VH-VL binders against Argininosuccinate lyase 2 (argH2). Designs and how they scored, part 23

Target 1, 199 residues: Argininosuccinate lyase 2 (argH2), of Mesorhizobium japonicum (q981v0r135to333)
Amino acid sequence: ATELQRHSIPIPETWLATSIRDVENILAHGTLPVVVKPVSGSGSSGVRLCDSAAAAIAGFNSAKSVLQDQVDLPSPDILIQQYVEGKEYSAEIIAYDGKLHCLGILAKHKGPPPCFVEVGHDFPAPLLEPSLQELASFASGAVSALGLEFGPAHVEFVITESGPVIIEVNPRLAGGMIPVMLSHALGTSILDMVIRLYA
Short names: E, the ipSAE of ESMFold2; O, the ipSAE of OpenDDE; V2, 0.75 times the mean of E and O plus 0.25 times the DockQ between their complexes.

## First folded at step 13 (VH-VL; framework fv_benmelstobart)

Design i2 (from h1 with heavy chain K98R; at its last look DockQ between E and O 0.79; V2 from the best seeds 0.00; counts 0 for: loop humanness VH .255 < .308, pae E 2.04 > 2)
Fold by ESMFold2, look of step 13:
Structure i2 (fold): chain C 199 residues (1-199), chain A 118 residues (1-118), chain B 107 residues (1-107)
Amino acid sequence: as target 1 above (199 residues)
Amino acid sequence: QITLKESGPTLVKPTQTLTLTCTVSGFTVGGYGMHWIRQPPGKALEWLGVIWSGGSTYYNAAFMSRLTITKDNSKNQVVLTMNNMDPVDTATYYCARRQWLVGYFDYWGQGTLVTVSS
Amino acid sequence: DIQMTQSPSSLSASVGDRVTITCKASQDISNYVAWYQQKPGKAPKLLIYDASRLETGVPDRFSGSGYGTDFTFTISSLQPEDIATYFCQQYYNLPYTFGQGTKLEIK
């Protein structure tokens, strides 16, 4: 997150909260609305959009209860993240020999607020080719800023009225059916490409 | 509050290389695709190329052998370099920005007229 | 490349008249058309995007319509300050291309 900021790549402000006092302190300096979610968990469990301090405190307690049910941690950590409204996309990048290759841009579909359950992906994203070039360049720039020179990267981001915001960059193949969808659409095995990189 | 300003020589001789600089304020060039567009006197606008936010470029095929677009994030500048200038390249040169995921331009520089003559 | 053919190349009309300018694309470009106004010595100004959507701050006497290959730009009641060259742009694909313009004058 910090390395992306040094390269002037937008990311949402994100904080860690372990108590209600942490939530209150964070909201004194952050902008509402925020997304409150457990630091670890499955799917969208415990994720809530909160448009007030009271809602954020309720979301914190709810997310904490979800973590305690799943993982039984002594003091589970909760993420408070600036809400970024906009169309959500992902990019599948392969880094090799200092070069970045964008295999595709996917549009993500999420369920309604406040929980935002993922419901599907479109590949390729339903965008014109110049827009796909624009997004590919943005995602590749983020991966480059992190210094990834080798291997796959899965980049998630949101396009807002004021531009793109990186949600996460994972140095791994995308989960679910995305690698299969890309392999069929591109006419070659994405997994086999990654394996050959490590050979 | 957003401004784009083209600067560089206004007169070049045939075969010389043109270098134009677009200096930007009110936003960062690293955050947007930056486009170059020219307009020969009395003629239609011609799109030259783009440098995307991540640094990749795409050039109009008619110019790609002579054209380079680069950017300098520390100076908030985009640079157009065009080799082997000819009198037919006489035009007003604009830099432009657009909103993300669209293709129309809502911010233009004021333009700089470049005359190519011996 | 997608060719944008604009007509007429020039137009003379009186204040208060309805003015219509057309652009035809060489292929189906859905609604990915913008219209610009350019006054002498000035950069183009965006008026219409997505064929029919009015840019913020643009007077509502300007409008656009069309889909596919045929696009129309209209000034409902011509004003003296509307003397300019008007042109379309497609943004369906790169390279972006522009109509050659319609020079509008007032009688």
Scores: ipSAE 0.536, ipTM 0.826, lowest interface PAE 2.0, mean pLDDT 82
Fold by OpenDDE, look of step 13:
Order: structure tokens, then C-alpha cells, then sequence
Structure i2 (fold): chain C 199 residues (1-199), chain A 118 residues (1-118), chain B 107 residues (1-107)
């Protein structure tokens, strides 16, 4: 997060909490609503929009429970972010040989708050071609700013009235059926593409 | 206050390379798509190309072989390089800002007239 | 490329007149059209975007309409300060393209 800010890439204010006391301290100088989510970034699991301190604490406990099912840590890190209003998108980036290639932009369909369960994706995102280029460049820039110079990256961002805001960058392919969707649409196996990079 | 200002040679000889610099104040070039547009005297506007916020570029196919757009975020500058200039390239050259996810230009430089002549 | 055919190329009208300029796109571009005013020695100034939305600070005597391929720019009551060349622009796809322009003069 700090690295993205250093490169003037828009991100929401972000904090880490390991206790309820941390959550309370964060909210003491933060503004509601916030998004609470596990650091693992595995989909929308454990992600909650919180518009009160009580909700944030509940969100923290929920995220903690989700992580404890995946990792054996008594006090896992929970991510708290300022809520960013807008439609969510994602980009799949492949970095190799000093170049960043955006495979495309996806539009994310989410259920209602507070959990925003992912219900589907559109590929390509239904935007004008110039906008797709613009967002591809933006997402690639974020990956580059983080020094991810080799391998796949999954970038999540929200389009606001003032432009896109990065909410997550993962140094891996998107989960679920997204790689399959991309492979079908692009007429080439994305997984094989990635495997070849490491061969 | 937002300002864009084009600078560079106003006279270029045929076959030479044109280099123009757009210096921006009031916003960061790294945060926007920056475009170059030219206008021959008394004629219509012609879009040349863009450098997006992340640094990728797209050029008008008519100029792709001889056009390069770069930027320096630290200097808040965008640079146009156009090779093999010809008298037909005589025009006022503008840099312009594009808002996110829109295709119209809200801020323009004053433009710089570049004359290509022997 | 998308062509924008603008008409007329020149127009002379009296103060107070209604002025209409048209722009025809070579394909359906929805409402992704902007209109600019350009005075001599100056950069173009955005007046209308999304075919019919008035840019902030622009007098309401300026308006735009259209969707698909046919677009219209209108000055409801021409003022002396409106002497300029006007251009349409499509931003449906790259490369962005402009109309040929309409030089507007006052009788």
C-alpha cells in the first residue's frame, strides 16, 4: 500500500489489525464506512462493509474466523480499508522480460452489502476500447510500482467518479473460473502461458 | 490552477526530428492520459497519440512508424518525438489532458506552431 | 477509423439568430460526441460532451443533441462573442477524430 502511494497510485487508506483494540484505535482516527477483509485475499470470503464500530468489530471477528480455518495463527492480520464507492473491476497482468502485458479487464458483479458476494464476471468488461486501454495501463502501472517484474498478477480496482482506485494486487492469477474464462475468450491457455514462464 | 505548455523548436527542416515537451502544472501527468493533437493552419484537428497513466501508449496509425510519446513523472512532462518531418507536418501542436474514462479533452496547452521548411 | 462529416464548412448569421451545425459519424457511436469552440490563436474549448451535456461555465444558449450517427450543435441566440470555428469530435474509439470544422461569422 505504501509503495503504491509513493508512486501516486490511488488507494484507499489501509490499516492492519490483529486485535479488537486495534480496530477501535483505527476507527478512532478513521472514517466510516470501512471494508474489513482477511489479508489472504481469497475472493470475497470474509469481506464485509462496516458502517459502525460494532460492525467493524464483527467484521474483524468474521475475517479472523475465516483465516483461522485456512491458517493456524492465533492472531492473523486483518485488513481494514476505507470504503471506495463504485463499480469493481479487475485486470490480469503477465510480467516477463521487462514487460507487463494486460490480458484484459473484467467487470465484477457483486451481491448487495455488506458481504458483496461475487456473483459473476464480464470479460471483456463492457467499456469502450480506449477505456480498456486506459485501465490496462493503470493496472500494469500498479504491478510495476510494486516491483512485480515476473509472473502473473491479479489487480482489483474500483472506478470512482475521479478515476480508478486500487484495492488489491495479488502476485498470482485470479481464482476460480476466471483463468478458464480468459483462456476461452483469448483462444489460448493462460495457465500454459504462465507455466512456460517458469520453464 | 491547471496549465499545460508546449515547448520546443518552432522551425524544423525536412527529414529532421521534432521534439516537443509538454510541461504540466496543477496536476500530475502520471495520473492522467496525456494526448497530442495537431492542427494545420486553417484545417481540422488531428489526433496523434496518447500516453496513458501507466505509461503505455497508443498512436494514430498514420504516424505510428515515426511517432513516440514518453513522459517523466518526476518532471511532470510529456514528450513528443516525431521523425522524418515534412512540410505537410506544419501545424500547431497541442498537448491535452483527458479525464478518466472519457474521450474529450478538458484542458489544453496553448499550442506551439511548428513550421517544417528548408 | 471513424469519420466525422461536419456541415456546413462556413456559416454567416445575424446576432440573435438560431445557428445549427451538424455532424455525421460513419458508424454508430452512441452519444460519445463532444463539441468545441475555437477562437483564432487559441486552443479548442470544450462546450458540449456526451452529445448533449453542457460543460460547466458554458452559456445555456449552447446545446447539443443526437444519438447514433447524426448529431446537432445549436446556438439558440447568436452573440457577437460566439464568432469562432466549431468542431465536433467522436470518442467512441481510437483514433479520436474531429469534424472538418464550421467557421461561424456574424453578418
Amino acid sequence: as target 1 above (199 residues)
Amino acid sequence: QITLKESGPTLVKPTQTLTLTCTVSGFTVGGYGMHWIRQPPGKALEWLGVIWSGGSTYYNAAFMSRLTITKDNSKNQVVLTMNNMDPVDTATYYCARRQWLVGYFDYWGQGTLVTVSS
Amino acid sequence: DIQMTQSPSSLSASVGDRVTITCKASQDISNYVAWYQQKPGKAPKLLIYDASRLETGVPDRFSGSGYGTDFTFTISSLQPEDIATYFCQQYYNLPYTFGQGTKLEIK
Scores: ipSAE 0.883, ipTM 0.950, lowest interface PAE 0.4, mean pLDDT 94
ESMFold2 (binder alone), look of step 13: mean pLDDT 91; pTM 0.919

Design i3 (from h1 with heavy chain V29F; at its last look DockQ between E and O 0.44; V2 from the best seeds 0.51)
Fold by ESMFold2, look of step 13:
Structure i3 (fold): chain C 199 residues (1-199), chain A 118 residues (1-118), chain B 107 residues (1-107)
Amino acid sequence: as target 1 above (199 residues)
Amino acid sequence: QITLKESGPTLVKPTQTLTLTCTVSGFTFGGYGMHWIRQPPGKALEWLGVIWSGGSTYYNAAFMSRLTITKDNSKNQVVLTMNNMDPVDTATYYCARKQWLVGYFDYWGQGTLVTVSS
Amino acid sequence: DIQMTQSPSSLSASVGDRVTITCKASQDISNYVAWYQQKPGKAPKLLIYDASRLETGVPDRFSGSGYGTDFTFTISSLQPEDIATYFCQQYYNLPYTFGQGTKLEIK
């Protein structure tokens, strides 16, 4: 988060919570609404928009339940994040030999509040080519700011009325059907590309 | 609030290199693409190119062989460099910004007239 | 490159008149057209985007319409302060291109 801000890349305020007391302390700053989600999970499991302390506590318990249902999860932490309104996109990037390659931009489809269940993805995002360039440059800039030199990166971001905001930058392949969709659209196995990168 | 200001020489001799600087304030500079657009006297605007927020560039093919756009986020500046200036390059040069995911420009600099003459 | 052909090149009208300016694109560009007003010695000012939507703070006597290749800009009742050059811009693809402008004069 700090490195992204040093590069003037916007991110929403994000906190870690391990207990209901942490949730209460975070909300004492009056930062509602917030999104409560598990630190590790797939899709939108356990993700909830919360506009009250009671809703945030319920969201914490729901996210904790999702983490406890996952075997081999190393962290029980729950993320509490400033809600950022806008259209969400993702970018799939491969870093190799100091170069960044954007494999594609996807538009995310989410279900209604409060859970935002991921309904689907569009690839390529239904945008004009100049807008795809714009988003690819933004996402690549964020990955570059974090110093990723090797491997896949999954970037999630929101375009708001006041500009772009990074939601997540993960040095991993996207979850769900995204690798399959990209492999189909590009005519090349994304997993094969990643395996060869590590060979 | 949001301001864009072009600065640099207003008179350039043929074959010389033009360097113009756009200094911005009032918005998060690193989060936006910056565009250069020029207008020859009495003629249509010509889009020259863009430097996107992440540093990648795209140039109008008519100018790409002699055009470079760079930026310095620490100074809130975008720099246009155009080689081998010719009298036909006499124009008012603007830097401009647009909202995300659209292609129309809601913020323009005041513009600087650059005259190319021997 | 997408060419924008604007007509007329100049126009003279009286206060209160309805003024119409057209732009034709060299290919289908859906509704990705903006209209600008430019006073002498000043930067362009955005009036209309997405062919028909008014920019914030623009008087409602300005309007736009069109889809595909043919686009129209209208001033419903001309005011003295509307003396300017007006031009369209396509933003369907790069390079962005502009019409050559219509110089509007008051009789």
Scores: ipSAE 0.542, ipTM 0.826, lowest interface PAE 1.7, mean pLDDT 81
Fold by OpenDDE, look of step 13:
Structure i3 (fold): chain C 199 residues (1-199), chain A 118 residues (1-118), chain B 107 residues (1-107)
Amino acid sequence: as target 1 above (199 residues)
Amino acid sequence: QITLKESGPTLVKPTQTLTLTCTVSGFTFGGYGMHWIRQPPGKALEWLGVIWSGGSTYYNAAFMSRLTITKDNSKNQVVLTMNNMDPVDTATYYCARKQWLVGYFDYWGQGTLVTVSS
Amino acid sequence: DIQMTQSPSSLSASVGDRVTITCKASQDISNYVAWYQQKPGKAPKLLIYDASRLETGVPDRFSGSGYGTDFTFTISSLQPEDIATYFCQQYYNLPYTFGQGTKLEIK
């Protein structure tokens, strides 16, 4: 997160919590609403919008429970972020040969707050080509800023009135059916592309 | 008050490199892309390229091989570098501001005429 | 690239006249057109965006219309301060492209 800021890439203020006490301390310095989510979560599982201290604590416990079901850690890290209002998008990036290649921009469809369950994706995102290029460059810049110069990356961002804001960068392909969707749309196997990259 | 001002040499010899600087005031690069646009005398405007707040760039394919755009946030400056200049590159060069995800430029510099001649 | 053919190249009219400038796109670009005013030695000024939306602070004598391939810029009643070059721009696709411009003079 700090590295992105150093490159003038906008991100929400982000904290790590391992206890309820941490959550309380974070909220003493932060501004509601916040988003609570597992550090290594896939999709929207365990993600909650919290507009009160009580909600944040509940969100923390929920996220903790989700992680404990996945990993055997007694006190996993939970992310707390300032809420960013806007529509969410994602970008799939492949880094190789000293270059970053954006495979495309996806529009994410989410259910209502507070859980924002993912209900679908559009590919390509229904935006003008100039906007798609801007977002591709934006996402690629974020990946580069983090030093992810080889392999796939999944970038999540929200488009605000002031522009896109990075909310998550994963050094892997997107989960679920997104790689399948991309492969179909692009006429080539994204998985094979990644495999060849490591061959 | 928002201002953009282009500066640099007004005369360049063929094969030399042009370096122009756009200095901005009244806003920060965050939330905007800084574009370079030129206009040859008596011809239409030509979009050259853009640099976004995060430092990413995109260039018109017609100029990609010899165009570089950089920025210095601490100085509020954007720099255009164009190699292998030719008399055909004689034009007024503008920097312009564009908000994210919109396609029009809300603020322009007054432009600087660059003449390429031996 | 998308071509924007602007006409006329020059225009002379009297104060109070209705002035019309047109731009034709080489393909359908919906309403993704902007119009600019540029006075000699000054920075271009945005007047119209999205084909028909008036930029904040711009007098309402300026207007734009069109959708698809044919676009029109209009000054309902020409004023002395309107002497300038006007040009259109498309932003449907990259690279951004512009009309050749119309130099407007007052008789």
Scores: ipSAE 0.509, ipTM 0.817, lowest interface PAE 1.2, mean pLDDT 93
ESMFold2 (binder alone), look of step 13: mean pLDDT 90; pTM 0.911

Design i4 (at its last look DockQ between E and O 0.64; V2 from the best seeds 0.00; counts 0 for: pae E 2.3 > 2)
Fold by ESMFold2, look of step 13:
Structure i4 (fold): chain C 199 residues (1-199), chain A 119 residues (1-119), chain B 107 residues (1-107)
Amino acid sequence: as target 1 above (199 residues)
Amino acid sequence: QITLKESGPTLVKPTQTLTLTCTVSGFTLGSYGMHWIRQPPGKALEWLGVIWSGGSTYYNAAFMSRLTITKDNSKNQVVLTMNNMDPVDTATYYCARKRYWLSGYFDYWGQGTLVTVSS
Amino acid sequence: DIQMTQSPSSLSASVGDRVTITCKASQDISNYVAWYQQKPGKAPKLLIYDASRLETGVPDRFSGSGYGTDFTFTISSLQPEDIATYFCQQYYNLPYTFGQGTKLEIK
């Protein structure tokens, strides 16, 4: 999340914390609820929705434990991010020759709070075609703004009452079964497309 | 306060190119799609096209051979260009924005500018 | 393209009357219908969205209903300030299309 802020992309308020004192100071400035997560976690490992200072401190300790279980971590920073309510979507983008191609928009299903374990995805998202155009344009614009000119990008975002919010932009293929789902739905291998980009 | 304002010529001769600018304030153009809609005198509204937040466009097929929509986010401007104007294109031209993403109805409208096409 | 056929083209009614305007879509468009009020020389004003939901700040004498292809707009008790043209819009698919309008007059 912190890496995305370097690229001037709209993102939920996000802070770094290295101690419980940092957590307390952040909460004096931030709006609860917050999501507490490790800087280098994968998926939802160590991620927790916190609606109080006590919950945030507990989440910090839990996320720190996840980082301590990992080797070669030079900094045990914990991210504290404002929770943004809304329907979550993802977009799979391929950038090639200065052009961006949106392969699809997926609606994400998450498990219950506070941990938000990913449960599944719908492809295509159950939206009208004008809405799919709207989301594809937003996601492609974010990738373009970050200067990703070649290769795959996985974009995660939330549509809120106040508009779209980018959660993550990853310059890689989506995790899990998403590349397989898209390959079956589109009738071509997504991994093969990516390999040919790097041939 | 969100405001939209159309500006440009009010009189255009047949075959000439119309250029209208929608200047916006109170929101970020990079976060919302902008639509152009016109209304011939005494007739129904006609949706012309959209430029989405990321810059892609979609045009009504009835006008797409003559129509271009562009924008400059840094200037808060969306520009409609329509080639080969004809007297039947006389209309009030509006720019419009939706309040909510993923909807299709327009809560924000400019005041409109009447463009008359005649010699 | 989805056609929106609106009826009637004009109406005259007295203050306090119940007024009903209909729109018919050329195909099933679920509830993706909005209704607008437009006074002469002014931009349209959104009244109803999603077929039946009232926009913020719109008096509750305005209402809408319908699903699929047949939609109804109602003013429960007509007021003098309601003189305007009213029209529907579908937003199920692009291009968005509008009904031809109903000119409402008060006698």
Scores: ipSAE 0.479, ipTM 0.798, lowest interface PAE 2.3, mean pLDDT 80
Fold by OpenDDE, look of step 13:
Structure i4 (fold): chain C 199 residues (1-199), chain A 119 residues (1-119), chain B 107 residues (1-107)
Amino acid sequence: as target 1 above (199 residues)
Amino acid sequence: QITLKESGPTLVKPTQTLTLTCTVSGFTLGSYGMHWIRQPPGKALEWLGVIWSGGSTYYNAAFMSRLTITKDNSKNQVVLTMNNMDPVDTATYYCARKRYWLSGYFDYWGQGTLVTVSS
Amino acid sequence: DIQMTQSPSSLSASVGDRVTITCKASQDISNYVAWYQQKPGKAPKLLIYDASRLETGVPDRFSGSGYGTDFTFTISSLQPEDIATYFCQQYYNLPYTFGQGTKLEIK
């Protein structure tokens, strides 16, 4: 997050919490609503929009529970972000040979708050070609800013009225059926592409 | 206040390379795609290319072989380089910014700089 | 590339006249059209975007319409300060392209 800010890439204010006390301290300086989510989580699991301190604490406990089911950590890191209003998108990027290649932009379909359950994706995102290229460049810039010069990256962002805002960057392919969907659309196996990078 | 200003040589000889610099202020260059557009005297506007916020570029195919756009966010500058200039390339060159993300119309333009290609 | 065929190339009208300029796209471009006013020695000025939306600060005598392939720019009552060349632009796809322009003069 800090690295992205240094590169003037828009991100929501982001904090890490390992205790309820941390959550309370963060909210003492933050602005509601916030999004609480597990750091190592995939998809929308454990993600909650919280518009009160009580909700944030509940969200923290929920996210913690989700992580503890996946990893045996007594105090897992929970991410707290300022809520960013807008439609969510994602970009799949492959970095190799000093270049970043965006495979495409996806539109994310989410259920209503507070949990924002993912219900589907569109690929390519139903945007004009120039916009897709611009977003691809934006997402690639974020990956580059983080020094991810090799391998796949999954970039999540929200498009606001003032522009896209990065909400998450993962140094891996998107989960679920997204790689399959991309492979079909692009006519090539994305997994094989990634595997070949490490061969 | 948002401002864009083109600078560079106003006279170029045939076969030489044109280098123009667009200096911007009032906004963060790294957050916006910047476009170059030219206009021959008394003729229509011609879109040359863009450098997106992330640094990637897209050029009009008519110029792809001899056009390069780069930028330095720390200097708030975008640079256009066009090789093998010809008298037909005589035009006023503009840098421009689109208004919003995901839009393709321009609300901020430089004043333009007339570049004459002549022996 | 998407071609924008603008007409007429030149137009002379009297103060108070209704002026109409048309732009035809070579394909369906929805409403992704902008109109610019360019005065001599100046950069183009945005007047209309999204085919029919008036830019803030632009007099309401200017308007735009159209969807798909045929677009119209209108000045309801021509004023002396409106002497300029007007251009349409599509931003449906890259490369962005402009109409040939319409040079507007006052009789």
Scores: ipSAE 0.543, ipTM 0.820, lowest interface PAE 1.1, mean pLDDT 93
ESMFold2 (binder alone), look of step 13: mean pLDDT 92; pTM 0.925

Design i5 (at its last look DockQ between E and O 0.85; V2 from the best seeds 0.00; counts 0 for: pae E 4.6 > 2)
Fold by OpenDDE, look of step 13:
Formats: sequence, C-alpha cells, structure tokens
Structure i5 (fold): chain C 199 residues (1-199), chain A 119 residues (1-119), chain B 107 residues (1-107)
Amino acid sequence: as target 1 above (199 residues)
Amino acid sequence: QITLKESGPTLVKPTQTLTLTCTVSGFTLGSYGMHWIRQPPGKALEWLGVIWSGGSTYYNAAFMSRLTITKDNSKNQVVLTMNNMDPVDTATYYCARKRYWYSGYFDYWGQGTLVTVSS
Amino acid sequence: DIQMTQSPSSLSASVGDRVTITCKASQDISNYVAWYQQKPGKAPKLLIYDASRLETGVPDRFSGSGYGTDFTFTISSLQPEDIATYFCQQYYNLPYTFGQGTKLEIK
C-alpha cells in the first residue's frame, strides 16, 4: 500500500489490525464505512462492509476466524480499508523480460453489501477499447510499482468517476474459474503460459 | 481547478526534433491519461496519442515512427517528442484531458502552442 | 481508423436562422460523439457529448442527435457569438478522430 502511494497510484486508505483495540484505534482516525477483509484475500470470504464500529469489530472477528482456519495463526493480520464506491474489476497481468502484459480486464459481479459475494465475471469487461487499454496500463503500473517484475499478478480495482482505485494486488493468478475463462477466450492456456515462465 | 499549459519552442527547423511539455495542475497526473492533439492552421484537429496513467502509450499510427510521449508524475509534466519535423507539421499543439477517465471527449484543454517548422 | 465525414465545410447564415451540421461515421459508433466549438486563437470548447447531451453552461439553442453512423448538430437560433468553427469527434475507438470542421459565418 505504501509503495503504491509513493507512486501516486490511487488506493483507499488501508490499515492492518491484529486486535480489536487496533480496530478501534483505526476507526478513530478513519471514516466509515470501511471494508474489513483477511489479508490473504481468498475470494470474498471474510470480506464485509462495515458502517459502524460494532460492525467493524464483528467484521474483524469474522475475518480473523476465516484466516485462522487457513493459516492457523493466533493473531493474523486483518486488513481494513476505506470503502470505495463503484463497480469492481480485475486485471490479469504477466510480467517477464522486463515487460508487463495485461491479459485482459474482467468485470466482477458481486452480491449486495455487506458481504459482496461474488456471483460471476465478464471477460472481457464490457467497456470500450480505449477504456480497457487505460485500465490495462493502470493495473500494469500498479504491478510495476510494487516491483513485481516476474510472474503473474491479479489486480483488483474499483472504478470511480475520477478513475480506478486499486484495492488489492496479488502476485498470483486469479482463483476459481477465471484462468479457465481467460484461457478459453484467448485461445491459449494461461496456466501453461505461467508454467513456462518458470521452466 | 484543472489547468493545462503547453510550453516549448515555437520555431523548429526541418528535420529537427520538437519537444513540448505539458504542465498540469488541479489533478493527480498519475491517475489520468494525457492526450496530445494538434491542429494545422485553418485545418482539422488531429489526435496524436496518449500516455495512460500507468505510463503506457498509444500513438496514432500516422505518427508512431517519430512520436514519443513520456511523463513525470512528480513534476506534473507530460512531454511530447516528435522527430524529423517538416513544414507540414506546423500546427497548434494541445495537451488535453478528459473529464472522466472513461469518457472519450475532452473538456480540459491547454491553450495550445503554435509550432512553426521553417528553415 | 474511424472516419468522421463532416458537412458542410463552410456555412453562412443569418442571425436567428436554424443551422445544421452533420457528421457521418465510417462505422457504427453508437452515441460516442462529441461536438466542439472553436473560436479563433482558442482551444476547442465542448458543447455536446454522447451525441445529444448538452454540456453544462452551454446554451440550449445547441443540440445534438444521432446514433450509429449519422449525427447532427443543430443551432436552433443562430446568435452573433456563435461565429466559430465546429467539429465533431468520435471516441468509440482509438485513434480518436475529428470531422473536418465547419466554419460558420454570419451574413
């Protein structure tokens, strides 16, 4: 997050909490609503929009529980972000040979708040070509800013009228059926592409 | 308020390289693509290219071989470089920004700078 | 590239007249068309966007219509201050392209 900010890449204000006290302290400086989610970011699990301190604490506990099931840490880091209103998208990027290649932009379909359950994706995102190019550049820039110069990256962002806002960058391929969807649409195996990078 | 201003030489000799700088204020350059558009005297507007927020560029194919756009977000500056200038390249050069990132129309323009290519 | 064929190239009309300018796109571009007014020595000024949406602050005598390939820009009642060159622009795809322009004069 700090690195992205250094590069003037739009992100919501982001905090890490390991205790309820941390959550309370964060909220003392932040503004509601906030999004609480596990740092691991496995899908929409544990993600919750919180419009009160009580909700944020509940969200923290929920996210903590989810993360503990995965990593078995007594005090896992929970991410708290300022809520960014808008539709969520993602970009799949592969970095190699000093270049960043955006495979495409996806539109994410989410259920209603507070949990934002993912219900589907569109690929390519139904946007004009110029917009897709701009988003590809934006996402690639974020990956580059983080020094991810080799391998795949999954970038999540929310589109606002003032532009896209990065909400998450993962140094891996998207989960679920997204790689399959992309492979089908692009006519080439994305997984094989990534594997070849390490061969 | 959003402002854009083009600066650079107003006279260039044939075969020389044109370098123009667009200085912006009122917004974060790193968040927006910046476009260059030129207009020969008494003629139509011609879109030259764009540098996107992430630094990637897209050039009009007619100029791709001799046009380069770069930027420095920390300086709020975008630079247009065009090689091998010819009298036919005499035009007012504009930098422009769209109102919204998703829009393709321009409501923010620089005042433009007339560049004359002459021996 | 998408060509925007604008007509007429020049137009002379009287104050109070209805003025119509057209642009034809070389392909279907939905409603992704803007119209600009440019006065001498000035940058273009946005008047219409999305083919028919009037820019804030622009007099309502200006209007736009069209969808697909044929677009029309209209001044319902020409005023002296409307002397300018007008341009259409498509932003359906890159490269963005403009019409040739219409120089509007008052008789």
Scores: ipSAE 0.605, ipTM 0.842, lowest interface PAE 0.9, mean pLDDT 94
Fold by ESMFold2, look of step 13:
Structure i5 (fold): chain C 199 residues (1-199), chain A 119 residues (1-119), chain B 107 residues (1-107)
Amino acid sequence: as target 1 above (199 residues)
Amino acid sequence: QITLKESGPTLVKPTQTLTLTCTVSGFTLGSYGMHWIRQPPGKALEWLGVIWSGGSTYYNAAFMSRLTITKDNSKNQVVLTMNNMDPVDTATYYCARKRYWYSGYFDYWGQGTLVTVSS
Amino acid sequence: DIQMTQSPSSLSASVGDRVTITCKASQDISNYVAWYQQKPGKAPKLLIYDASRLETGVPDRFSGSGYGTDFTFTISSLQPEDIATYFCQQYYNLPYTFGQGTKLEIK
């Protein structure tokens, strides 16, 4: 987050919480609404928009339950993040040999608040080509600022009235059907590309 | 308040390299692409190229062999470099930004700087 | 590259007249057209976007229409302050391209 801000890349305020007391301390300063989500997860599992302290505590407990139900997770940390309203997109990026390649920009479809369950994706996002180039550059810039030099990255961001903001950068392939959709659209296996990077 | 200001030489000799700086305020270069556009006297505007928020560039094919756009986000500066200037390159040079990054039309323009190329 | 062909190149009209300016795109560009006003020594000013939508603060005597390849810009009742050069721009794809402009003068 600090490195992205040093590069002037927009990020919403984000905190880590490990207990209900952490949640109470974060909210004591009037930081609402917030999104409560597990530090890891598939799609929008355990993600909740919270407009009160009671909702945030309930969201923390729900997100913690999601983490505890996952095998092999090293940390039960929960993210509390300032809510950013806008249309959500993702970018799939492959880094190799010091170069970043954006495989595509997807528009996300989410269910209603407070849980924002992912319900679909569009590839390519229904935007003009210059806008797709601009988003690809934005997402690649975030990956570059974090120093990811090898492997896949999945970048999530929101387009707001003030422009795009980064929600999440994951050094992994996207979950769900995104790799399948990209493989079909591009005529090659995205999973095979990633496996070859590691072989 | 959003401002854009072009600066650099107003007279360049043929074959020399032009370097223009666009200094911005009121927004972050990490969120917006910056465009360069020129207008020869009495003629249509010509779009030269863009540097996107993440640093990648796209140049008009007519100029791409001699055009470079760079930026420094911490200094709020975007730099146009054009090699091998010719008298036909005499024009007013503008830096521009779209109203919203997701639009294709320009609401923010610098005042422009006239660059004359002559012996 | 998408070519924008603007006509006429110049136009003289009286105060109160209806003025029309046309741009034709070399391919279908949907409604991705903007219109600008440029006064001597100044940068262009956005008037119309998305072919027909009026920019905030622009008088409603200005209007635009069109879809696909043929686009029209209209001043319904010309005012003395409307003396300027007017340009269309396509933003369907890069490189962005502009019409050559129409110089508007008052008789």
Scores: ipSAE 0.168, ipTM 0.647, lowest interface PAE 4.6, mean pLDDT 79
ESMFold2 (binder alone), look of step 13: mean pLDDT 92; pTM 0.933

